# VH-VL binders against q8ixk2r445to577: the designs that were tried, part 107

Target 1, 133 residues: q8ixk2r445to577
Amino acid sequence: FFGMLQNKGLTDYCFDYNPPDENQIVGHQVILYLCHGMGQNQFFEYTSQKEIRYNTHQPEGCIAVEAGMDTLIMHLCEETAPENQKFILQEDGSLFHEQSKKCVQAARKESSDSFVPLLRDCTNSDHQKWFFK
Key: E = the ipSAE of ESMFold2; O = the ipSAE of OpenDDE; V2 = 0.75 times the mean of E and O plus 0.25 times the DockQ between their complexes.

## First folded at step 5 (VH-VL)

Design g20 (framework fv_zigakibart; at its last look DockQ between E and O 0.26; V2 from the best seeds 0.00; counts 0 for: pae E 10.9 > 2)
Fold by ESMFold2, look of step 6:
Structure g20 (fold): chain C 133 residues (1-133), chain A 119 residues (1-119), chain B 107 residues (1-107)
Amino acid sequence: as target 1 above (133 residues)
Amino acid sequence: QVQLVQSGAEVKKPGASVKVSCKASGYTFTGYYMHWVRQAPGQGLEWMGYINPNSGGTKYNEKFKGKATMTSDTSASTAYMELSSLRSDDTAVYYCAREKYGDYYFDYWGQGTTVTVSS
Amino acid sequence: DIVMTQSPSTLSASVGDRVTITCRASQDISNYLAWYQQKPGKAPKLLISAASTLQSGVPSRFSGSGSGTEFTLTISSLQPDDFATYFCQQYYSYPWTFGQGTKLEIK
């Protein structure tokens, strides 16, 4: 799949990646933002290796979760997807992170004005349901 | 200096329709969702829905599905809400409100448009 | 739908008083709560987001607290300009809902 990855519960918000330095795409958090489809910030590829790739430039970025963390961070993609970069988009719309066995949820960062995707215990919340558009 | 300026008050008979406008200035119109909120006389606020002015996509509160139609005109930086098949209980003040970037609360509001439905 | 319940419905107070308005959500909404002030004949004005973050230009006598299902708006020393109706709003999930309002009147 390729396109904007939208949240069902946080209606018409999409995965967004806007690194402060366009030449250093590694190490920053993925956010959620109004789906607009302009520029390169909201286009992601879901691959056969179960990666969520940010394909703006080479080398490509892949979304990862570091051990013990719940935030989604951009890492470099590898030839074989590491376990911390594997997400399963399930038929019910949930986005399951294999290594942690948790689901991606649309959440607001505490004491901030931004929404972010975070790992949480899996539920049936619409905030944990996702689709490509 | 974000501003939302709405069209003037309307008096309508039951069965008619009305189209309320909301002209935006001081920001990039297509970068923010525009919401509509109603306030019936002496009552609280009810969220009605929004439009994404970039795509034309809309989302409606189930309560107003089939009653309200939200559109926008990008070249005029203007959002519209049309209410159809008006009834007396549609009498209210209708606000447009800009969504705060990244959140679903409203940082700027229009002055409100009073719609009165009477025979 | 998430039901937001405010108390009290009406509050009478004097200039200089400390007042507290509460808002209860029908389910856990974390800190996804905003407070608005509405004066007669005017649109609502945003005061607080994220339960406790004061908006630019809002006097420091206003504060918010709470998380989960219980939230409060506090005015530490009431001024004449503060007599208005106050609404809470959840923005955790669709549809976005408001409390019924608390009217703050001169005693």
Scores: ipSAE 0.007, ipTM 0.585, lowest interface PAE 10.9, mean pLDDT 87
Fold by OpenDDE, look of step 6:
Structure g20 (fold): chain C 133 residues (1-133), chain A 119 residues (1-119), chain B 107 residues (1-107)
Amino acid sequence: as target 1 above (133 residues)
Amino acid sequence: QVQLVQSGAEVKKPGASVKVSCKASGYTFTGYYMHWVRQAPGQGLEWMGYINPNSGGTKYNEKFKGKATMTSDTSASTAYMELSSLRSDDTAVYYCAREKYGDYYFDYWGQGTTVTVSS
Amino acid sequence: DIVMTQSPSTLSASVGDRVTITCRASQDISNYLAWYQQKPGKAPKLLISAASTLQSGVPSRFSGSGSGTEFTLTISSLQPDDFATYFCQQYYSYPWTFGQGTKLEIK
């Protein structure tokens, strides 16, 4: 699966990554932004290694969850996907993070009008449903 | 002050169409979803769908797909809902209601537009 | 679709009474529930979001509680201005749905 990763509940919002330096793509938080399909910021791939890969830039980035965090941060992809980069995109649309055993949910950023994907306890809410478009 | 002002009451024959407007003021129109909710006489509330004025994206209740068409004009800060092939059971008060992105509830409502369908 | 069922459909009470309205969901909706007040000929007014978050400007005599499938709206001491119809709304999944309403009238 590849393309824009869109939330079912927060309609018209997609995974978005725009590092300040295109030559240094790691270490920043993945956010949600209006789906526009332009450029490389909203193109992701779900791989056979269970990675959510940002592969429009070199070196390739993979979404990771750092210890004790509930945010999605871009790391470098590895030959063998580390445990903190493994996600299961289920048929029902839920995006499950294996290591934390939590699901990715669209959420409002605190004290902001911006939105981010955050790890939360898994529910069957549309706010935790995702699909590639 | 946030205000949602809807167009006036409509009386239509079966088979006709009607377009209800909802003019927003007191806030940034493109920063919120605009939903539509109807209420038949003496009945409860029924969610119809919403439009994202910023992107033009819409989401409809399956029940109203083909019945309702939601549009918006950002230059006029106005949302529109058109009902086609009107039937007697489309008789209701139709409300526009604002949702801040990600809140999923309605903090401000229009005053409602009564649409009456009768032979 | 998630069905929201309110009880009672009609409630008669007096000024000063403690009033409780119940809303039940056909499935677990966590705390994705809002309460609205509607007076005749008027649009609904938001009272509570996230099951228990009182909105700004709403009197403190209103409170909401519950999670999962059962929710309650409580008015600690009923005032004349509180006689109206109350609705719950789930926003756990689409389509969003409302309860059928509870009409609170003067005894």
Scores: ipSAE 0.180, ipTM 0.775, lowest interface PAE 2.7, mean pLDDT 94
Fold by ESMFold2-Fast, scan of step 5:
Order: sequence, then structure tokens, then C-alpha cells
Structure g20 (fold): chain C 133 residues (1-133), chain A 119 residues (1-119), chain B 107 residues (1-107)
Amino acid sequence: as target 1 above (133 residues)
Amino acid sequence: QVQLVQSGAEVKKPGASVKVSCKASGYTFTGYYMHWVRQAPGQGLEWMGYINPNSGGTKYNEKFKGKATMTSDTSASTAYMELSSLRSDDTAVYYCAREKYGDYYFDYWGQGTTVTVSS
Amino acid sequence: DIVMTQSPSTLSASVGDRVTITCRASQDISNYLAWYQQKPGKAPKLLISAASTLQSGVPSRFSGSGSGTEFTLTISSLQPDDFATYFCQQYYSYPWTFGQGTKLEIK
């Protein structure tokens, strides 16, 4: 699967990653932005290793969640995917982060109007359902 | 201090093209989307589209597809908006305005560039 | 497209007055609404985001309220510097759209 990772509940919002410096493609939070249909900073690949890869830069980035955190951060992809970079895309569209036992949910970013994907308890909400376009 | 400085006023004949520039300073140019908004004389504001200076990716209001072209030069911290095949109803003030990535509203605006189309 | 309608189109007021400007959206936009002030010959200036969040450096006499389809900008005690045109903007969906503007002029 590859393409723009869109939310079922926030129907116009897609995973989006726009690093401000081409020499520092990692360490920033993944956000949700209105889907623009152009790929680019909204183009991701779901791999057989259960990674969500950012396919715009070299070296390639992989979405990760640090222990005890709920935000999705871009990290460097590793030859063998670490557990914090593995997400199970379930048949119902849920993205399950197995290490934390939580689901990725579209939510408001604290102190802003921005939406971000965050780890939350799995509730079967449409805001926790994702699909590739 | 954040500043967006636009190029000077232009007077063009129908059928010509015009390219407006917007030079950014006081912030990381690639960290913010640059939008273009037009205001016809005595009228309200109309969103034209945006460019992501980091990727060069653009999103246009359908009304301006094929009419406006947005580009940017990261090394110069400058965004550009070109209008082709000018008509009298393109007479307006054209603004660049920055959006903090993901916030959607415009916290800083250029001073505006007046484009007048007449023969 | 979401149509934004402001009322009144023109408002005459005196220094010290409380003035209110209304903005209506043609559909539910939650609180995804910004207010801008534009003085003659100048670029718009952001006053309020998220319907009610006052921007840094904007005088406290300005306030915003509302959600869904009806929004209000209030100036509690009008000052000479406040005579300008005010615009609302929705950022709920593409394309971003603005109200037609409300011109606040000296009575």
C-alpha cells in the first residue's frame, strides 16, 4: 500500500510530513493536513515490515513513537524495523501500534488549530480509521 | 522580525504576463506555506493558492488553475506568482501571506503588489 | 465552496462605542474562522484565529465568539485606530473563502 494516508472521520485530512531542512529530515512531528492530492509531503508507503515510510527523501524516514509518548515522530528507517516503528493496519482501517497497544487517532494538536495523529486507547472511532488514496 | 516584501506595481497590456515576487526574512522560509490572495479594486479577498517552499508543491483554487503559476527559490527565500494571458479583470492588488504549517490562517502578509491591466 | 457573508457591509460608529460585526458560513465550519483588519492602502492584519483566540499584540478590546455557522467580532470601546475594513475567513475546507468585508467608518 502506498499513497496518501487519509482519515475516515476527518475525511479531508491526510498524514503530512514537511521537514523544514533537507539535511534534517528526522525528529519532527507528523501532522495531519488537508489532502491536496499531489503526493509529495503526503506520500507514504506501508511496508511488509509494518512500517509507515516517508518516500520523499534519502535517507528514508519511518514513523515512530518513543516509549511513553503519544506523538508520531519521523525517525531514520533501520535495516530491521524496531518495534517502535511497527504499525498494524487492520482490516477495519485501524492503525494499531503493537508496542504500546494503542491506536493512531486524528486529534487536535495541543495549543493550536492543527490536527495530528496521536496514540490513544482503541475505541473503534472513525477518527482511528485510515486508508490509502 | 518577520517580513514579506513584494515587488513593485506593474502596468500591463491585455495578453501580457506578470510575475510578482515575495521575499521572506526573519524566519525559516521552508517551514511555512506561502499563499497568494488577490483583492480587486473595492472588493474582498480571494484565495488563489499556495506553494510549499520545502517541496515546491502547489495547490490552486480551481478558478486560477491554468492562469496562475506559483514557484519559489529557497536559496533566495523568495516566492513568485505569475499570471498569464492578462485581462482587464485581473486588475487587483496581489498579496503573499504565510501560513504556519498546519494552522491555515495567515499570520503575516506582504504589503501587496498592484497589477493594472489596460491598453 | 463555503460562502461567507458579513453583516453589516458598512457600519458607522463613534469613538467609545461598542461595535459588533457578524459573519455567517453557508455550512458548519466548527471554529475554523479567522478575523482580519485592513486599513486603506495596507495589507490585512490577523486579529483572531480559531473564532476566539486573540493574536499576540492585538488590543484586548477585540474579541471573537461563535461556532458552527454564526460568528461575531466585537470591539468593546472603539478607538480612532480601529476604523478599517474587517474580513472573516473560513479555513475548514478548500478553497479558503473570505467574507465580503465590513467597513467601519466614522459616524
Scores: ipSAE 0.457, ipTM 0.839, lowest interface PAE 2.5, mean pLDDT 90
ESMFold2 (binder alone), look of step 6: mean pLDDT 94; pTM 0.950

Design g21 (framework fv_zigakibart)
Fold by ESMFold2-Fast, scan of step 5:
Structure g21 (fold): chain C 133 residues (1-133), chain A 119 residues (1-119), chain B 107 residues (1-107)
Amino acid sequence: as target 1 above (133 residues)
Amino acid sequence: QVQLVQSGAEVKKPGASVKVSCKASGYTFTGYYMHWVRQAPGQGLEWMGYINPNSGGTKYNEKFKGKATMTSDTSASTAYMELSSLRSDDTAVYYCAREKYGDYYFDYWGQGTTVTVSS
Amino acid sequence: DIVMTQSPSTLSASVGDRVTITCRASQDISNYLAWYQQKPGKAPKLLISAASTLQSGVPSRFSGSGSGTEFTLTISSLQPDDFATYFCQQYYSYPLTFGQGTKLEIK
């Protein structure tokens, strides 16, 4: 699938990656921002390897979560997706991170009015349900 | 069963401090943010802020910045809210309330602690 | 801050009546609205989340509707247990804010 990865509960918000330096796209946190359908910052590809790929020209980025962490960070994609970069988009819309056994949830960034996707215990909340648009 | 049990009523003099406790049971304490809400006589509900018991991180409503201090003790599954430099307009019922995980509405509330500030 | 305005401030009704309480947000909050019931001397109880999602154990006579800036809580057939104060709360933006409350009284 390809497109904007939108939250079912936080309906106005999509996965967004907008690094401060266009020449270095890895190492920063993925955020949620108002869905606008403009630019490459909100366009992602869900691959057969269960990657969420940042669809850019240089270099290709893949969303990852480091062991023990709950934030989604942009890493470089690999030929064979490592476990920390695999997200299972389930039939109910949940986005399951197999390595941590947690689900991606739309959540407020602590001490901020901004929203970010975070790993949380899996629930039936619409804030944990995602779809490509 | 989820329960939030708060400390008893307090009567304080102006200028004093008060520390209200909220003991959680029936769930994983570090899995949910704990919020504080006050209700003054003749006023509605007013959000004061929250603490993330997993990190100790806090966020305050600007009105309470420098006035309220939120802390938690994970080994005791207890959240605390301390008010300093009490004034008569701090007289209110103070509630702790559990955030539904990742959603900022409150599925369980403590019974409330009445704080009265009188000379 | 997002200001939440409820109407009416006080509502007198009889058992069996259909009652509607309105909550208005000063800006678009999508469906990020919760409704609470508070009885005298008690803590608030969550009734509805996400504008229309009824919480477990809440009677089906309660329903919520609306999106954006205007929301309603409806009790289809008022029961004696329903006389209480009702509050709406937005959870779209910090600071979290509540309506001033609607007190539902026996007519």
Scores: ipSAE 0.008, ipTM 0.565, lowest interface PAE 9.8, mean pLDDT 85

Design g22 (framework fv_zigakibart)
Fold by ESMFold2-Fast, scan of step 5:
Structure g22 (fold): chain C 133 residues (1-133), chain A 119 residues (1-119), chain B 107 residues (1-107)
Amino acid sequence: as target 1 above (133 residues)
Amino acid sequence: QVQLVQSGAEVKKPGASVKVSCKASGYTFTGYYMHWVRQAPGQGLEWMGYINPNSGGTKYNEKFKGKATMTSDTSASTAYMELSSLRSDDTAVYYCAREKYGDYYFDYWGQGTTVTVSS
Amino acid sequence: DIVMTQSPSTLSASVGDRVTITCRASQDISNYLAWYQQKPGKAPKLLISAASTLQSGVPSRFSGSGSGTEFTLTISSLQPDDFATYFCQQYYSWPYTFGQGTKLEIK
């Protein structure tokens, strides 16, 4: 699958990565932003290695979660996908992070009206359900 | 101050192994990739690969696969590069160099470790 | 692998000269190109990233330009400290590759 990765509970929000520099596509937190339908910073590819890729040409960015953290950040894709970059998109739309045994949830960023994807205990909430559009 | 301090020069015989160290200071070791670059006498620069100290993940240039092994010790903020089955054409200066995640270029380099392979 | 070709391989110049070094990539690398300076017996030093972004502490006489497959490093008024070997590096894809180097010598 590829396209805009949209949340079922926050229906107007999509995965969004706004790199600080066009030539620096890693090292920043992935956010959620209003879906604009134009691809660009909201275009992601789900791969057979269970990666969520940001850029389809070299060098490619892959979403990862650092050990002990619950935020999603952009890293460089590795030759063999490390465990912290593997997400299982399940039939019910859950996005399961194998290494942590947690699910990606749309959550409000502290003290703001903005939203971010965050690892939380898996529940049947629509805020943990994702689909490509 | 950011510093990358490498181990001293080595003289080895063909068939031996050598392990070069690169000790980082002045920054968060796990926030940067550590790359290894080789330079044979009078030659250009040759990228060998990198290690991600945060995950332990590595990426090797195919030419060095099975020849070089990269590891790191996060508690010591030290990266290592081991070269096995040394041949005379492994004689070179070996550099470690850091990359900020997503920068892809090398902003700080170690001083280099000269490895000489002679019979 | 992306092949990086520099020209000239050797350049003889005098203090005060404007010198130009070119770097060509075998395929489109956008602006994912860095320039390094290396003096004899020393490690390379980053001069320019993203084809044209001058690094902190690098003299303003150095400049970079280009995108795609053709890139240029220019030194507007050569100083004694600038006699060194210069390398371009693509960081568009793995394996990262360097040009063969341009040795800048006193004329």
Scores: ipSAE 0.006, ipTM 0.516, lowest interface PAE 16.3, mean pLDDT 85

Design g23 (framework fv_zigakibart)
Fold by ESMFold2-Fast, scan of step 5:
Structure g23 (fold): chain C 133 residues (1-133), chain A 119 residues (1-119), chain B 107 residues (1-107)
Amino acid sequence: as target 1 above (133 residues)
Amino acid sequence: QVQLVQSGAEVKKPGASVKVSCKASGYTFTGYYMHWVRQAPGQGLEWMGYINPNSGGTKYNEKFKGKATMTSDTSASTAYMELSSLRSDDTAVYYCAREKYGDYYFDYWGQGTTVTVSS
Amino acid sequence: DIVMTQSPSTLSASVGDRVTITCRASQDISNYLAWYQQKPGKAPKLLISAASTLQSGVPSRFSGSGSGTEFTLTISSLQPDDFATYFCQQYYDYPYTFGQGTKLEIK
């Protein structure tokens, strides 16, 4: 799977990554923005290693969750994917973070006007359902 | 400059339908959600719903489901809101309002369209 | 639905006064609150977003504060052009809801 990773409940919002400087992609938070269909900052690949890979940068970035955190951040991809970078895209559309046993949910970002993907207890909410477009 | 220009005032009989237009200019029409808000005489503001002009997808306030229908015409950069089976309590000023990209509040409003329903 | 309640419904003041309008949400909405000014016969105009962020072109005498469930709009040194109705709005969850409005009129 590859393309724009869109939320079922937050109908027109997609995973988006737009760091201020292309040379400094590590450590910034992944956000959700209106799906624009132009690729680039919204183009992701779901790999056979269960990674969500950001393919528009070299070196390639992989979405990760740090221990004790609920935010998704960009890390450099590893030769062997670490457990904090592995997500299971399930048949029902849920995106399950195996290491934490939590699901990715579209949610309001604290202290700002924007939406972000966050780890939450798994529910049957449409805000936890994702698909590639 | 961003502008939202709405159609003129309407006077209708009970049971009629009315279709209000909102013509957008100064920005990419399909890049922004368009919301509709009503204001009854001397009353506050009520959110009715939104349309995504890019997909045609809509979200309605439950109060207006079955009463209001939102559509858009991408080639004309125009959003529409139709009210069916008009009653006297549908008398109000109807506004279109643009949702700010990525921030969700309303940054630009149309001038409003007065709809009067009288027997 | 999230209920927004403004206080007072009507406020009488004089030019030069410091005016404070309060808005309460029935549940935590973080900072997802906007303030709008509406003059008779006109559309609402955005003044403040994210509870405290002043919109470009809005005079610095306007300020917003608060988070969670309690919010305030303050106008320092009231000017003649400020007599209008003010509305708060939550954009935390659908349906979006507005306060009932506060009419600011000449004392």
Scores: ipSAE 0.006, ipTM 0.548, lowest interface PAE 11.1, mean pLDDT 85

Design g24 (framework fv_zigakibart)
Fold by ESMFold2-Fast, scan of step 5:
Structure g24 (fold): chain C 133 residues (1-133), chain A 119 residues (1-119), chain B 107 residues (1-107)
Amino acid sequence: as target 1 above (133 residues)
Amino acid sequence: QVQLVQSGAEVKKPGASVKVSCKASGYTFTGYYMHWVRQAPGQGLEWMGYINPNSGGTKYNEKFKGKATMTSDTSASTAYMELSSLRSDDTAVYYCAREKYGDYYFDYWGQGTTVTVSS
Amino acid sequence: DIVMTQSPSTLSASVGDRVTITCRASQDISNYLAWYQQKPGKAPKLLISAASTLQSGVPSRFSGSGSGTEFTLTISSLQPDDFATYFCQQYYEYPYTFGQGTKLEIK
């Protein structure tokens, strides 16, 4: 699947990656931003290895969650996807991070008015439902 | 010290085009969206659209499609907004405004460029 | 488009007064609302984001409240520097839209 990864609950918001420092394309947090359809920073690929790839740059970035953390960070993709980079997109739209056994939820970032995708206990909330547009 | 410095006032005849510039300094230009907002004399604010300087991608308010063209020059850290086929009702102050990364509102504004269209 | 309506359009007040300005959205915008202050001949200045988050450097006498469709900006003790036009803006969906403005003037 390719495209903008949009949230069902926050209907206007999509996965977005636009690092503040272009010389360090990896290591920054993935955010949620108003869907604009302009590509690049909102263009992601869901792969057969259950990766969410950022296809704008080479080498491609892969979304990952580090042990003990709940934030989604951009890492370099590996030849064989490590467990922390695997997300299972379910039929109901939930995005399940198998290593942590948690789901990706659209959530407001503390101390700001921005939205970010975070790992949370799985619920049937529309804020945990995602689809490619 | 974030600054947005816009080009000077313009007086144009109906049918002409005008290109307003907005030079950014004090931050990484390509890390923030640049919006354009106009204000007709004695009236409120009207959102025109934005440009993502990193990609060159744009989003326009439907009202300004075919009228406004937004571009940017990353080497000069400058955003541009061009208006074509000017009419008297395009007379306004045009502002550039920075969208704070991940926060969606306008934290810094340019000083404004007055565009007057009269015959 | 989401229509933003401010009330009142003009407000006369004296220094030291408590002033409240209201902004209504035509549909639920959660807390995606900003307040701006504009003085004559100058660009707007961001005062409040996310309906209630005071921006750095903005005096504590300014506060915002509300969620959904009804929002208020309050100035607890009006100062001479506060006479200006105030605008609300929704950033819930495109196109972004502003209220018509509330002009706060000396009584």
Scores: ipSAE 0.007, ipTM 0.558, lowest interface PAE 10.8, mean pLDDT 85

